# VH-VL binders against PDZ domain-containing protein 8 (Pdzd8): the designs that were tried, part 23

Target 1, 198 residues: PDZ domain-containing protein 8 (Pdzd8), of Drosophila melanogaster (Fruit fly) (q9vyr9r83to280)
Amino acid sequence: HQESLRRASALVSLNFVMQFLFHEFKNSNRVRKWFYRKLSIELDELISKTTTGKLLDKLTIKELELGDQFPDVKSLSVHNVELDKDEQRIENLDLLLDINYVGNFTTSIDADMVLGKKGSITLRVKQLSGMARLQFTRKPYTHWSISFLGDPELILDIESKYQGRQMQSNITNLISNQIRKAVRRKHTLPNYKLRYKP

## First folded at step 6 (VH-VL)

Design t33 (from k4 with heavy chain A33V G59Q S100R S103E, light chain A54Y S95H; framework fv_rosmantuzumab)
Fold by ESMFold2-Fast, scan of step 6:
Structure t33 (fold): chain C 198 residues (1-198), chain A 122 residues (1-122), chain B 111 residues (1-111)
Amino acid sequence: as target 1 above (198 residues)
Amino acid sequence: QVQLVQSGAEVKKPGASVKVSCKASGGTFSNYVIHWVRQAPGQGLEWIGYIIPLFGITQYNQKFKNRVTMTRDTSTSTAYMELSRLRSEDTAVYYCARGRYTESGYEYFDYWGQGTTLTVSS
Amino acid sequence: DIQMTQSPSSLSASVGDRVTITCKASQSVSYSGDSYMNWYQQKPGKAPKLLIYYASSLQSGVPSRFSGSGSGTDFTLTISPVQAEDFATYYCQQHYSDPYTFGAGTKLELK
């Protein structure tokens, strides 16, 4: 079918444009600060709402690198579209994307612990692939959200230090396990909000 | 060469507390996770929780959360599990076990202590 | 909590037999292609011993007559051929989510 060939061509064009935009804007102050703020919120939640947080004095993001590539979209379908009364704007949009990310997103976090102890973790996302749902809605406020329909493939590279020394692999592997459990429990990549202040 | 050695049998009355020890030898205690599992007479295994000795971080099964406390002493490579407000239903063999992780983050219990028998009776 | 249902609760066999023990999880214990399922052997008066981790990976020092298979919710431990030292109780365990849970156990008995 000719439409299937056209859709495949459209996906190649979409991926090309998204990679181009990613490389143009990945080092922009606005984009980097947005990721920094989102990650800071997650770290604050870790400190305030977990037993682990009672042993932590402060978590500090030392490095944040958005990586080498934007996620590659292997397929895209529109699951739902709702337009306003005048059919002029999108009220709700629900997209299903088969994504493959091999971009090496990297963050380095320093931990100040009780009794003056110091730790650090460098987390690199080597691969993230699966079926993602990207939703846009204007009610109750304008926002985007992303979630996975099933369990994604997630390959992490983690380096950890305690008191300036490399942690033994078993502890680093345990940290990987805890991150994977957190991803499974939340079932979503971080939600982001596009809010317009009144 | 890795060995987990637990404290001896305990007999307690209802309402009392018990503190079981698990001493690690032959390996590096702080590089592993210590889990606690119990087994009532003629019954299966029941997970209680774990402690990460390097940090003193604990995670408890909600069933035991208000009665269990796990601690460690890194200088003696010893983990402790204290269970309070004991009931006859707490009569069981209590095991400590070492949690090991693969590169993919998968966990398994590769070494177990010999077990500590707790009897709760009046 | 994830419930692990083992069947049968007991099984009689003779030395040289092939036996299978099944374990069913109330929800999938697999994530990103990996199955968070272990098998342990326990003899009377002894602590459990790890046989298989990752649903199908044989622990070092465990005889090759033990094998594991399965994914998602359905898992199987196979012992073939059964030896005299294999008469024991076997437990499956998931660590996909907290709390970690074990099956009720399958007792392998001599006919």
Scores: ipSAE 0.366, ipTM 0.748, lowest interface PAE 3.4, mean pLDDT 84

Design t34 (from k4 with heavy chain N31S F55Y G59Y T102Y, light chain S30D S32K; framework fv_rosmantuzumab)
Fold by ESMFold2-Fast, scan of step 6:
Structure t34 (fold): chain C 198 residues (1-198), chain A 122 residues (1-122), chain B 111 residues (1-111)
Amino acid sequence: as target 1 above (198 residues)
Amino acid sequence: QVQLVQSGAEVKKPGASVKVSCKASGGTFSSYAIHWVRQAPGQGLEWIGYIIPLYGITYYNQKFKNRVTMTRDTSTSTAYMELSRLRSEDTAVYYCARGSYYSSGYEYFDYWGQGTTLTVSS
Amino acid sequence: DIQMTQSPSSLSASVGDRVTITCKASQSVDYKGDSYMNWYQQKPGKAPKLLIYAASSLQSGVPSRFSGSGSGTDFTLTISPVQAEDFATYYCQQSYSDPYTFGAGTKLELK
C-alpha cells in the first residue's frame, strides 16, 4: 500500500517534469529541427518504398506545430532490466508505458504528384493512446527505441486538397492508413536511418 | 511506333453494360497513364478518367464514378473501360488516349485510339 | 470544376490567313510558372491530335505555323499561315485539375 502510494507520487512527478520540459523546449530550434528532419525522412521513405510514393514527386512540409501537451503516462512498469557483469550500469532497460496523448500535433504538407497533379494535407493528431514499449540498449550502440504493443487508439483530423479542392474520402483513408502503419513501427533514437557506430 | 487499337462498335439496350478495350503496342505501356474521353454526336470532348497500368491506380470523373470501372492487363498491354447502367445519353464515340510519362510535370494526350462507337437505344 | 470558355465557336478563313482562337479558364491553371493548358486538332471522323502542350510547347511533328501563348486564365492558339489541311475543329484542354475539361471547340472553316 505504501509502495503503491510512492509509485503513484513518482508517476505524478514524472508527468509534471515531462510537461515542463515539453513547454520549455517545444519551440526551441533544435527540437523543431529534429521533428522536421524525422518527418522529412519518413516522407522520403514513403516516396521510395511504397506504391503510393511512386505517384509523388516532391513533398514539402509547410507547417509543423508540436501542439499543446506531452503524452500523459497513466502507468509505468519495468518489464526487463539487464545490468553489466559488475551489476553497476544498465545494459538494457525495457519499460512499458500506458500513454494518453491529447496534444493536437499538427503538420501541413504540400505534394507535387505525377501527371502534374497537386495535393496538400493538413494532419492533426487529436488523440493517441495505448501501451508503448520504451527500450534502452548499449549494444551495438547506445540508443533508445519506442514502439506500441498492438494497435493504439489514434484519432486524427485530416484535411486534404487534391487539385485545389477539398477531398475527404479516398485520400483521407489512404493517409490514415499510412499514419497508422508508421505509428505501429519501432522507431529508434537519435540517429534514425544512419549508421550507429559510436 | 506507338499505337492504340480499340475494340469494335457496340450497340446496347438501356440498362446494359459495355466493356471497351484499348490495346497498346510499341513504347512502354505500364509507365504511361491511359485516359478515356468520349464525344457525343456533334458535341465536344468529355473526360471520363484514367488508369496508370504500372500501379493499377484509377481516377474517375465524379459524373461517372458510380458507373465506370477501369482495369488493365499488363501481360497483353490492354486497358479496359466498363460503363454500366447505360442510358441513351451515353451514345458517343469513346476514345482511349495515352497520357504523358508518369513522372512528367505536364499531362497531355499524345497518342489516341481510333475510337469505339457506342449506340444505346431501345 | 474548371470551366473552359472557348471563342469563337466558328471561324472562316482563307489559305494564307492568320487566325487566333482564345480559351479562358474559370480559374488559374498555372503552377510555379508553368501553364497546364493543351490544344488539340480534330478532323471529322478522326481522333483528336495534340498540337500544343504546356500552353506554348509545340508537339513533335507539328508544323511551326501552330503556336500557343498565354498564362493564368487566358490562352491563345495561333495558326499562321493557314494551310488547306488546317480546316478542322480545335479544342483547348486544362490538365491542372481533375476532372480534366475541354473547351466547346472552334470550327475553322474555309471561306
Scores: ipSAE 0.000, ipTM 0.447, lowest interface PAE 18.3, mean pLDDT 81

Design t35 (from k4 with heavy chain Y50W L54I I57T T58A G59N S104E, light chain Y31W; framework fv_rosmantuzumab)
Fold by ESMFold2-Fast, scan of step 6:
Structure t35 (fold): chain C 198 residues (1-198), chain A 122 residues (1-122), chain B 111 residues (1-111)
Amino acid sequence: as target 1 above (198 residues)
Amino acid sequence: QVQLVQSGAEVKKPGASVKVSCKASGGTFSNYAIHWVRQAPGQGLEWIGWIIPIFGTANYNQKFKNRVTMTRDTSTSTAYMELSRLRSEDTAVYYCARGSYTSEGYEYFDYWGQGTTLTVSS
Amino acid sequence: DIQMTQSPSSLSASVGDRVTITCKASQSVSWSGDSYMNWYQQKPGKAPKLLIYAASSLQSGVPSRFSGSGSGTDFTLTISPVQAEDFATYYCQQSYSDPYTFGAGTKLELK
């Protein structure tokens, strides 16, 4: 009973600290530029590496709001830890996180399409929750990856325009469905996303 | 009223190409995707790919890879599927179908064209 | 690709019977409580007609004697009671992942 209460208190403290840091830094120029850069890279990859991107000339981020909440960690467990032979630093780390995000991350993107057509999309993440695996590995090169152990819950609010007019509901629902499929493809095991320290 | 009206039957020789049309009504081009599905004689349904006419964006089943191209003409509300390097195995009825999406993200084909019969023989 | 295994391949029934058609996906086609499974009816020489979407939602205009159930990998279409116009071929289809795939079909025949 007491141990259960202590562990719950520890998670509350962790979440409090993470929320404090989030609110302290979400409007900093460094943090905003980092998210802008990461999103720009993803959008450039979409244009250059997909068939859909061949119909797009340029994607421009018009708005980027990090939202009003950091993800809540409902549980955290260490699945595996490996230390180097000096036992001085972490060589491999596996963490299991039960996360719940209800933070309203919002981005507005303008799309210049072929033949001078113009589009825009405003995407708001209302909820993202599920069991995630966070893995850090130094070999063969230093990287970290995140993946979901099952299908996460994802609730999106999408507004879209084409040629200055708000798009009808079915096409907006189609765009939402494509985003959900992309999340499943890239972030559900066995798939993972590699990240390197800049 | 929603209708998808397809072009007439085609007879082609191996190695040729065919272009099937699907004329849509009822505002389909501004709000829906158009999918293409084929059915060989006595066989089941096989998905070929889709086009989103408002954007002109198309995505294909990898099985058809470099042989299929989907286009549209917004002035006539007509979608096209062109299949090249035809083989006898491409003998089938080709259907266009409207892709509808719910707010929950479910996708289904609610309206279908009448089908276009393609026969590939020497 | 997600493989759809449909059974039986053919089924004989009489008017008034209850018939059940099963569809099994090679991997889950459900996500966050939603199932991306559709059922279609096809009569000879005609295009398919949507019966059920989202595993259990009845399409507008389709009689209530058609019902769908299931989640994950196992799905079922039930027709009860069978009417004379129901003798046709039935197909399941997943819309969870590209490429979209159909079951091989179940032909419902008059006994």
Scores: ipSAE 0.455, ipTM 0.802, lowest interface PAE 2.4, mean pLDDT 83

Design t36 (from k4 with heavy chain S30R G59E G99E, light chain S32Y D98T; framework fv_rosmantuzumab)
Fold by ESMFold2-Fast, scan of step 6:
Structure t36 (fold): chain C 198 residues (1-198), chain A 122 residues (1-122), chain B 111 residues (1-111)
Amino acid sequence: as target 1 above (198 residues)
Amino acid sequence: QVQLVQSGAEVKKPGASVKVSCKASGGTFRNYAIHWVRQAPGQGLEWIGYIIPLFGITEYNQKFKNRVTMTRDTSTSTAYMELSRLRSEDTAVYYCARESYTSSGYEYFDYWGQGTTLTVSS
Amino acid sequence: DIQMTQSPSSLSASVGDRVTITCKASQSVSYYGDSYMNWYQQKPGKAPKLLIYAASSLQSGVPSRFSGSGSGTDFTLTISPVQAEDFATYYCQQSYSTPYTFGAGTKLELK
């Protein structure tokens, strides 16, 4: 019981510290540049690598807002840790996190389409929750990776326009379903690696 | 295809300011960082800084930080570099260049403007 | 700041030759298999043109006679066989960290 209470107190402290760090650094040029670059790469690959991308002349990021909250950690488990013999440094670390995100990450993308047609999509992440695995390793290079175990609960607010007019909800639902499929495909284990490049 | 078009040659007196433009066409202006690089006559290339048009995020080489300002106008897909308190040593060709990158984080300048010649003379 | 030392400063060759240009960084610009090193070609009165990125990746539209190699601090650009249009100045550039820095350039001249 005492142990349970101490663990609950530790999670409250962790979440407080993470929220503090998020609010201190979310507006830094370094953090915003990282998200901008990541999204730009995905948009470039959409145009270059897909047949549907051939209907698009260019995509412009109109808005990118990191939102108001960092994900809450509801539980934290260490599944593997390997330390350096002499320096007590972490060589490998596997963490399992029960995450609940309600931070309103928002991005807006303008699309110039073939034949002079224009579209836009505004995507807001209202909620993202699920069990995530966070992995750190120094071999063969230092990197972090994150993936979800099973399907996360993802609640999106999507507004799409075509030629300046709001698109029907059935089209918005199709876009939402494709995003959910992409998250499942890319992030259910472990297809996403973050590289640290100082 | 992507093209960067710069403003024309400038002749300035020491102590003056110059503002060079770089207009992007053919690609998505807001999605890429625009860097500025200069080259003095007969010399090599020197990096000045960059701007990300989406947020107006800038980073300057410390050598120029107190004299350079980079701005953008997203409605005209144009980036600007203003260099103040000009000296004869600022005589150079100034280039804008688009930074592209891969999923592995490799960064490189895939498209360049034609260059703007600046002459600073008394 | 990372200093790029490029050699030679000039090099004379004939059409059909194999030429090698080297670039040395003052600290590693590689990170566990990835190298943040680029090569550009510049002709008189023109803007630089990207040839090689990531030390060894050939840019689209660049002839296969250009190749890059190296890791860590030591990098090489090879041109083989040299063609008449290849007489230009070549620059290496690191994109590992800001400020981005260039080598001093190598001028390839006709013998």
Scores: ipSAE 0.000, ipTM 0.516, lowest interface PAE 13.7, mean pLDDT 80

Design t37 (from k4 with heavy chain T58K G59N S103G S104E, light chain D34N S97T; framework fv_rosmantuzumab)
Fold by ESMFold2-Fast, scan of step 6:
Structure t37 (fold): chain C 198 residues (1-198), chain A 122 residues (1-122), chain B 111 residues (1-111)
Amino acid sequence: as target 1 above (198 residues)
Amino acid sequence: QVQLVQSGAEVKKPGASVKVSCKASGGTFSNYAIHWVRQAPGQGLEWIGYIIPLFGIKNYNQKFKNRVTMTRDTSTSTAYMELSRLRSEDTAVYYCARGSYTGEGYEYFDYWGQGTTLTVSS
Amino acid sequence: DIQMTQSPSSLSASVGDRVTITCKASQSVSYSGNSYMNWYQQKPGKAPKLLIYAASSLQSGVPSRFSGSGSGTDFTLTISPVQAEDFATYYCQQSYTDPYTFGAGTKLELK
């Protein structure tokens, strides 16, 4: 059917353009600083708000690589749109996206621990796929938020060291599990907290 | 080969404290979580908390958070659970158990101590 | 906290029977295709013993007559055929989030 072919062509074009823009801008100072700031905020929250954070004196980002691909959008639909009646501005926009990310986003973090102990973690996102809701709203302030409608598939490579030595698999597995649980809590519906913060 | 051996039975009065030990052998004590679970007479299992001996990281069930303290001694591969301000409702068998974690994020208690009976009465 | 409702509280069976024990969580204990449900067996005066983890994975050394199934909120433990040493109390446990919570137990009794 011709309409189905047109929609498939539009999606291919969207993905091509997004990949082009990603490769053009992934090494820009602005884009790298944005990711650095977002990650730094999450790490500061980890230290201040969790029991595990009491063992940590300081976390330092030593490496940040955005990887080699932008998420592939397999489908895109508009779930909801609301306009300002006076100015015809978008007040709320809800998009549903079927995404597949295979881009190898990588970060390395050094941890200064209590009693002068040292640790490090290298995290690589091998795959992240699922149905996502991308929301834009101007109230209470202008922001974008992302949440998953169900359980996304998340594949991580994690390496951890303590006092310069590779950690045993059981501890590394526990760290991986904590990260997966954190993604579930913050970025999967019906998590309402995300809607009140950038 | 992995064994968890607990200290002996305790009898306490209300308001007292008890400290139970759990000695690990046959495995790498420091790289596993040590969980504590209790069971009142004729009742089911209730999770109290855990400690990861490598770092001293501990997490308690909110129900016990103001009364429980978990510690470890890595030189003797021993974990401890102290419960204070005891009530008659704390009468139970207290178990320690080893927490194992898979690469897929599964968590389970694969080895258990024999249990320590605590009786709180006046 | 996730509440675990286990059914029945007790059941009677004969050696050679097939028995099914059910466990219902108050919210989903599955994430990214993984189900964080464990099953334990406890005999009087003894510590619990792990039978099943990840809803359906048989622990090393546990006989194949034990099997687990389910996802989301509904899980089952099946014992088939029941043997004399299987008369014990069975507990489900979720490991999806802290605090870890257990069902109230199912006592399997000889008919």
Scores: ipSAE 0.348, ipTM 0.713, lowest interface PAE 3.7, mean pLDDT 84

Design t38 (from k4 with heavy chain N31E G59H S100Y, light chain S30K A54L; framework fv_rosmantuzumab)
Fold by ESMFold2-Fast, scan of step 6:
Structure t38 (fold): chain C 198 residues (1-198), chain A 122 residues (1-122), chain B 111 residues (1-111)
Amino acid sequence: as target 1 above (198 residues)
Amino acid sequence: QVQLVQSGAEVKKPGASVKVSCKASGGTFSEYAIHWVRQAPGQGLEWIGYIIPLFGITHYNQKFKNRVTMTRDTSTSTAYMELSRLRSEDTAVYYCARGYYTSSGYEYFDYWGQGTTLTVSS
Amino acid sequence: DIQMTQSPSSLSASVGDRVTITCKASQSVKYSGDSYMNWYQQKPGKAPKLLIYLASSLQSGVPSRFSGSGSGTDFTLTISPVQAEDFATYYCQQSYSDPYTFGAGTKLELK
């Protein structure tokens, strides 16, 4: 009982600090450029590596807004932690987080398509919630990864245009569903089971 | 009234290719996914894949990916499915169906073509 | 692939009966509070017709005697009371994960 109250207080403090840091740095050119670069890499890979990319000549990020809230951590547990031989450094860290994001991250992307066609999409993340696994390892190099344990709840607001015309809701809904499926495919760990060792 | 009208029955020999058409009327053809589903005699329904006519984007069930090609002609509101290297197991009725996405992001097939019977025999 | 197991394979009924058809998914087809489960009716020589989408939503033009229920992995289609035009084959379908898969079908036959 007392430990549960203590841990709840610690989560409140963590969330407060994370929200403070987010609001302090979300409009930083360094932070915005980091997100811009990461998204640009993903878009370039989509153009060069996928069949959908055959329809696309160039993708340009026109707007990027980090929104108004940082993800809220509802619970945090340590699945695994490994220290080096001298117990001085963390070699592996495996965390489970119950996250709830209601922050309105927004991006607008212009698409130059084949045959001189033009498209655009504006994507806003209204909510993202679920159980996430955050892993850190130094073997063979320092590395962080994040994955969801099962399908996260993802609520999107999408607007799309083609040749200056607003797309029908059906096509916008289809794009939304494809994004949800991509998140499930790339960032969800199917058949993940927690194993506790002595 | 949305209507999907498919091409007529085909009889093919093993190793041949077949191209089935699906012509849409009464709606916005380009902005809906057109799915293809087959049904072998006395068997259930099997999903093959879809095309989004507006962009020509296709997605195929891996079982058919190396033998199926989907195309469209937006000027005639017609989608096509071509299946190559035919076998007797490809004998089936082939349906096209319109995929509708709700605001919640869920897909269901609200309108279906009448079906095209394919018989593959030596 | 998500396997859809439909029961029974056939069912005999009389006009006025209540019938239930069950569909089980090999894994959850629930996302964001809703289940990606659809039901279709097929009469001999005809294309399938949508009856129920999102597990429990009745398609426009479909009689209220058809109802769907369930969530996650277990789903039921209920027809009550059965009418003469309801003798057909019924299929469940998940649209949660690629590839989309259908149950093997349940043939509703006149007793």
Scores: ipSAE 0.213, ipTM 0.674, lowest interface PAE 5.0, mean pLDDT 84

Design t39 (from k4 with heavy chain A33F Y50E G59Y E107H, light chain S32T S97E; framework fv_rosmantuzumab)
Fold by ESMFold2-Fast, scan of step 6:
Structure t39 (fold): chain C 198 residues (1-198), chain A 122 residues (1-122), chain B 111 residues (1-111)
Amino acid sequence: as target 1 above (198 residues)
Amino acid sequence: QVQLVQSGAEVKKPGASVKVSCKASGGTFSNYFIHWVRQAPGQGLEWIGEIIPLFGITYYNQKFKNRVTMTRDTSTSTAYMELSRLRSEDTAVYYCARGSYTSSGYHYFDYWGQGTTLTVSS
Amino acid sequence: DIQMTQSPSSLSASVGDRVTITCKASQSVSYTGDSYMNWYQQKPGKAPKLLIYAASSLQSGVPSRFSGSGSGTDFTLTISPVQAEDFATYYCQQSYEDPYTFGAGTKLELK
C-alpha cells in the first residue's frame, strides 16, 4: 500500500513538471515553429497523396494555438522492455499511458481549391482521453510511435465554411468522423538523423 | 418527400461501360451524400462508393479499382455512376442511396432509389 | 476491411413469434459509447429499407416491434411479435470504417 502512495506521488510530480514546462515553452518561437512545421508536413502529405488533395491548390495555416494545458497522465506502466544483452541498452520499450487532455488546442486552416473556390476549417480539441501505447524500437530504424488502445474519448469544436458560408451539420459531422479515424491510427515520430527516400 | 429516381435497365456486352443516373428531389441535393450499392442475383449487398455532391469528392471501394467513376450535376440534382470494362460478374441491381449523418457522426442510408438492373452477357 | 458475420442465414417463424438475428464484426465498430451499426429490411424485388441506426435507434415510421441492441463487435436485431409483413431478408451494416460492409443477410421465412 506504501508502493501505491509512492507511485501516486510520482505521477503528481510528473504532471506538475510537464505542465510547468508546457507553460514556460508554449509561446516560445522554437516550440511554435516546430508545431507549425509538423502540421505543414502533414497538410502537404494530404495534398500530394489523397484524391481529396487533388481538388486543393493550397492549404494555409492561419491560426495555431497550443492551448491551455498539457495532457495529464493518470497512470504510467512499463508493459515490455527488451535489452541488448551485450551493450545493456534498450532495444524495445513499450509503455502504457492513461491520458486526459483538456487543453483547447486550436488550428485554423484556409483552403484554396480548384477553380478559385475557397474553404476554411477551424478545429478546437476540447478533450482527448484514453489509454495510449508509447513504443520505442531500433528496428528497422530508431524511432518512437504512439497509438491508442481502443477508441479514445474525443470532443471537438469544428467550424467549417465553403465560399464564405457555414457548412451544414452533415459535412461537419463527416469531418469530425475522419478526424476520429485519424486519431485511432498508429503515428510514428521520425528520427531526424535517419531519412527515407520516397 | 425525398425521392431518388434511377435510370432504366441496361443490357451490355463484356468490355463495355454503363452509366447509371440517380435524380434527387424533395431535399437539398448538395447537403447529403450519395452512395452506390449493388446486389448480384440471389446475393447480398455490396458497397461500391460514395460522392459528396457539394464538393464532388468521391471515395471508391478498392475492389472496383480503376473501373468506377462517380460524378454529379448540381443543376439537375443528379448523381452518376459509371462502371467500365464490364464482366459477367457485374450483372446486378445497382442502387443509389442517400447518406445522412448525426451530430455524433453516425452514418446511415435513409432513402434508396428503386434500383437499376444491369445485365452483362455475350 | 471489417467483415460482418450474420447468423443465422435463414430462420422459420410463425406470426406472433419473437425472433433474433445476430451480427458479429471482425473488429469493434463502437467509439466512446456510440456504435456504428445499422439494420435494413429488404423484400423481394424492392430496395432495402432502413430499420435501425446507431445499433438501437428506431428509424421514423418503423414499428416498435423492431429493436436493436449490442456494442463493440456483437449486435442483435429483435422482432417481436412477428407480423405477416415482416417475412423478408435482413442485413446488418457497419458504417465505422471505409469500405462500408454488410452482413450476408438473414432470410426470415414463414413456418
Scores: ipSAE 0.005, ipTM 0.493, lowest interface PAE 12.7, mean pLDDT 81

Design t40 (from k4 with heavy chain Y50W I57V T58P G59T T102K S103D, light chain S57R; framework fv_rosmantuzumab)
Fold by ESMFold2-Fast, scan of step 6:
Structure t40 (fold): chain C 198 residues (1-198), chain A 122 residues (1-122), chain B 111 residues (1-111)
Amino acid sequence: as target 1 above (198 residues)
Amino acid sequence: QVQLVQSGAEVKKPGASVKVSCKASGGTFSNYAIHWVRQAPGQGLEWIGWIIPLFGVPTYNQKFKNRVTMTRDTSTSTAYMELSRLRSEDTAVYYCARGSYKDSGYEYFDYWGQGTTLTVSS
Amino acid sequence: DIQMTQSPSSLSASVGDRVTITCKASQSVSYSGDSYMNWYQQKPGKAPKLLIYAASRLQSGVPSRFSGSGSGTDFTLTISPVQAEDFATYYCQQSYSDPYTFGAGTKLELK
């Protein structure tokens, strides 16, 4: 009983602190630039690695809103920890987090397409739930990465335009499905690493 | 009323090319994807690829990628599939089909053309 | 590529029977509670006709005697009661990943 209460209190404290930090820093220039940079890298990979990218001339992020709340952590456990030779520093750390995100992260992207055509898409993440792995590694450089173990539950709200006009629901649903397929293929969301130079 | 009408039967020699048309009527051509599927005599269905007419963007099954080209003409609401370097194994009925997306991105082919018979023989 | 295995290749039935056709995918075609599996009916000399999408949803205009079930890798199409116009070939199709793939077909024949 005491251990169950202690764990529940720890999770409440963690979630409170994370929500506080999120609201304090979500509009900071540093945090917004970091997310913009990571999203830009993902979009560059889309253009470089996929057949769909050959039909796109340029993707531009027009809006990036981090949303209303940080992911809620339902459980947190240490999956793996590796110390250096002297057992003085953490070399690798794996954390497993059962998360439930209902924060409305929103991004608006403009696409300049081949033959001078223009499109835009506004994507809002209404819900993202699943087991996430947060990994810290010092080699080859100090960084953090996050990925999902198994397929997360992902609920999206998508608005799309082509040549300045709202697309019909069938095309919007098609785009939504392509995004879900891409997220599923990567087995990581968000697919990013935070590089740190001491 | 939605209808997909395909071009007529073709007889070609090995090494030739064929271009099949699929004209959409009764619906909004640009709101849907157009898929191409073939069926060899007495065999099952094989997916070739699709195009989104609104964008003009095709995606091909890797098996056909070096021989197939999909295009569309929005002024006539017509999609085209061209298959080159024909072989006897390409003898089949070729269908166009409308790809519809619904609820959570479920995709299905709700309207089909009547089929175009291609015979490749020497 | 995802391989779709249908069983049986053919089956014989009488009007009024309950028939079951099975489709097995080489890997899961379900994600987050959704299943990307469709069923089509094809009569000789005709194009296929959509019966079921999303494993269990009946297409508009299709009689309620057709039903679909299953998730993950195992899917079933049930026809009950079989009517004279139901003798045809049935195909399953996954729309989970490219390339889209079909089962080899199940021919429903009159006893």
Scores: ipSAE 0.396, ipTM 0.759, lowest interface PAE 3.2, mean pLDDT 83

